# VH-VL binders against q86hw7: the designs that were tried, part 2

Target 1, 127 residues: q86hw7
Amino acid sequence: MQSVDPQVVGVGKQFVEHYYGIFDSNRAGLTQIYQQQTTLTWEGKFLSGADAIVKHIVELPFQQTNRKINSIDCQQTYQPGIMITVTGTLIIDGEAKNQLKFVQVFNLASNNGSFLLINDFFRLVLD

## First folded at step 1 (VH-VL; framework fv_dargistotug)

Design d08
Fold by ESMFold2-Fast, scan of step 1:
Structure d08 (fold): chain C 127 residues (1-127), chain A 120 residues (1-120), chain B 106 residues (1-106)
Amino acid sequence: as target 1 above (127 residues)
Amino acid sequence: QVQLVQSGSELKKPGASVKVSCKASGYTFTSYAMNWVRQAPGQGLEWMGWINTNTGNPTYAQGFTGRFVFSLDTSVSTAYLQISSLKAEDTAVYYCARGRWLSGYYFDYWGQGTLVTVSS
Amino acid sequence: DIQLTQSPSFLSASVGDRVTITCRASQGISSYLAWYQQKPGKAPKLLIYAASTLQSGVPSRFSGSGSGTEFTLTISSLQPEDFATYYCQQLNSYPTFGGGTKVEIK
């Protein structure tokens, strides 16, 4: 059986923690993570570019999210970068009795010694 | 049940070499990294590096390259640490420890340790 | 390398005492911190990972807290078997350990 490089896993976990820290405290701060070349599929809706993506996220009808991460899985991509798959649960606006399961996939591309978020997929897991 | 069992203590003279073994059981050997940690007498823990048990590719911390070699024998689920040209400063207990990719570098199981004493 | 500073280096305590050990990182490590217990002549044992998650089989009197650069390990009611040296470890980069805190009986 093969193992992913712990450095790759470390970078992926750091990114996920940073992203959800911003999302769950101040969604408008996500402007620093999303870039011109980023694409997001949110519940099946395709969005391209930082302005469109952040506008969509900040205009979502809930005010507060809290989450519990169940798993973070990382792989190195064919082009230099990291694919990250996250599963977890969401509590929206303090509704603890209505926990929602989600899956999110991030693709980070290597760029001159750092990483750029290129692809983002989010979906609630229902039923 | 997960176990890491290390080879017995060694007494060596300066300039000799030593090879410490760490035999794993109770889990899939190639699914976890194997780390090496050193503890000199009366001192704290010092991470030496790790080896990818699937590829055999080692990574050494600063100060543990050249004389230190990590290797594997996957057929018997065993990791090895070889130290060449032993110096008195190498006197320490050497531990192997299992690391999980998902939990990063948390070492959830440790070998019992191998004391290597280097003296004239 | 990220440096970890533990305080105190040594403490004396009695059975039933509440014990707190601190670990400070030289730079932000988020929650990528573990705590280990080591008894004389024995290998270290994992107590806590991800700063606050208790390892399976570890008594509930042990707890961890903190994020970023400041972390604490607390033993709510010290037992005879808890006299040991405790180490913090970061995993935000290549692993490094704190200098250790020795907890001895008074």
Scores: ipSAE 0.006, ipTM 0.520, lowest interface PAE 16.2, mean pLDDT 85

Design d09
Fold by ESMFold2-Fast, scan of step 1:
Structure d09 (fold): chain C 127 residues (1-127), chain A 117 residues (1-117), chain B 106 residues (1-106)
Amino acid sequence: as target 1 above (127 residues)
Amino acid sequence: QVQLVQSGSELKKPGASVKVSCKASGYTFTSYAMNWVRQAPGQGLEWMGWINTNTGNPTYAQGFTGRFVFSLDTSVSTAYLQISSLKAEDTAVYYCARDSYGYFDYWGQGTLVTVSS
Amino acid sequence: DIQLTQSPSFLSASVGDRVTITCRASQGISSYLAWYQQKPGKAPKLLIYAASTLQSGVPSRFSGSGSGTEFTLTISSLQPEDFATYYCQQLNSYPTFGGGTKVEIK
């Protein structure tokens, strides 16, 4: 009976497409997305704040990622904001025969009619 | 209503400096990055870089390092572009534009900077 | 840098005509492409984002399509107020713009 507000879905999809476009082309360009209040859990490692997060991402031990998004699911959070769950596959350093599955969760908090990335969780799904 | 209001036109001599302002209203200033875009007379749009309005960290496109400085005054919701050692080739309209997930959804009206004689 | 090539650079069309503008990327950019309209003496205005999503307040006669390396902007029934230069822009990496397409209405 209920559906997610199409504007919420639109914002979530735009965010995800923009984020991965930058990540997969030039990771240093993520400086705008990660703010001082952002926290990231990357493969179980907790990081807080834009500078620490961007440094971690830029220093990952591979040159290039390319990805295919399998799903983007959005919900409004109880506190004003948007929870986004992404699934997909990624290719590291051109090794197309070795595709890796991932899950990523973003929490965008509403702030005076705008959205800030507050929480970010990334994990590879290994079988 | 979202508005970006830029400072007025400038006429400068080569070697001078100029500082263009972009005052934001109608939204939370620190929630959106600010882009700078240049357009020389009769030419297309050229992205110069952006500044993260929450951290103050600037990122410059190739060709816009050294003489170009992006800065902020968050207390008045204003972004600045400073150009030092002006050259005739810097003659252009300079735009600020709000970054919404990589899309430039609101633009300032533009500031014409003319460098001559 | 990802390079964007627009075709044509210039076109002249009559009111009511269907107009198409093409933007070609030097490498794959998925759907990370926007279209902007710039009227003479004015700042650019966002028309379309994510290759095909119409910005709020933009007339429905504007539409975008494409993915990967080839994209099109279509104006289904050209109006006098559509006299403008149109630019594509990619955001799959550091932003770059196409060279622009100037549309003159006969």
Scores: ipSAE 0.006, ipTM 0.552, lowest interface PAE 12.9, mean pLDDT 85

Design d10
Fold by ESMFold2-Fast, scan of step 1:
Structure d10 (fold): chain C 127 residues (1-127), chain A 121 residues (1-121), chain B 106 residues (1-106)
Amino acid sequence: as target 1 above (127 residues)
Amino acid sequence: QVQLVQSGSELKKPGASVKVSCKASGYTFTSYAMNWVRQAPGQGLEWMGWINTNTGNPTYAQGFTGRFVFSLDTSVSTAYLQISSLKAEDTAVYYCARGHSYYDSSGFDYWGQGTLVTVSS
Amino acid sequence: DIQLTQSPSFLSASVGDRVTITCRASQGISSYLAWYQQKPGKAPKLLIYAASTLQSGVPSRFSGSGSGTEFTLTISSLQPEDFATYYCQQLNSYPTFGGGTKVEIK
């Protein structure tokens, strides 16, 4: 049975840990991850470029986020890179009884032996 | 199916207060922000503010501080708008409208039917 | 507050006509613009968000374009049910609405 290259999985999981570490501690630090060429669809809203994306995220109307990751799935893309799908729950401002389910998809493109975030999709999931 | 159902029309005298309700169903109430929008007779739409349904924290547009109060009862999935010391210029249809969650609104996708508040002597 | 100016404020058109409504922002709002349709006595209905993304269930004759400060709503072939007032809304900061465009079908 085929399986995804363990090194691809490792890179994807490391990226996700790094990204949420910054998001949940200091959202302004995401300036280091978003580039001019990055695009984000956030709850159906399309945003392009690091400045617009980071402004949107830091202006979200809450002070603190914490999350529990349920799954991280990775695939190598056709062009060199990694597609990552994350599911989990999000706790806003310590309100643990009202956890929000989310899905987020990242596309990382290979760049001189490292990876750049090119596409980012985030959505809350209602049941 | 997502629905926002508002309370019925109100006729009030100047100086009275009014409380408009907006009952949500068909979705997780605390996953979306609730917005309030006013429309005076023959006029356009005017955003009044919103309330974070998870924290209960309201945000008011500049023209709506003081006499206007947004509140919630999460146990019955209901948002409230209270207007005190009513004036003739408060005569309007008041709408509640769902915005996306704690992440900046991407447009208001579901609206209540509106509540007409008439202030006259 | 960011002001939105809609033009025209009023138009009359025939069934089958192509109708264009413009919305201009007092400062750059990227693509944080939505369009609504409001019929007499009814609540507004979301047509388009993120300047050009069609809301589910909205007919394909509606389209949005633009970014920054200049935005357009187009109805490619006006139908009788399109009699309504149309509003733009910015969501780049505290939301504000344009003044509305009333479309009357002859």
Scores: ipSAE 0.000, ipTM 0.525, lowest interface PAE 14.2, mean pLDDT 85

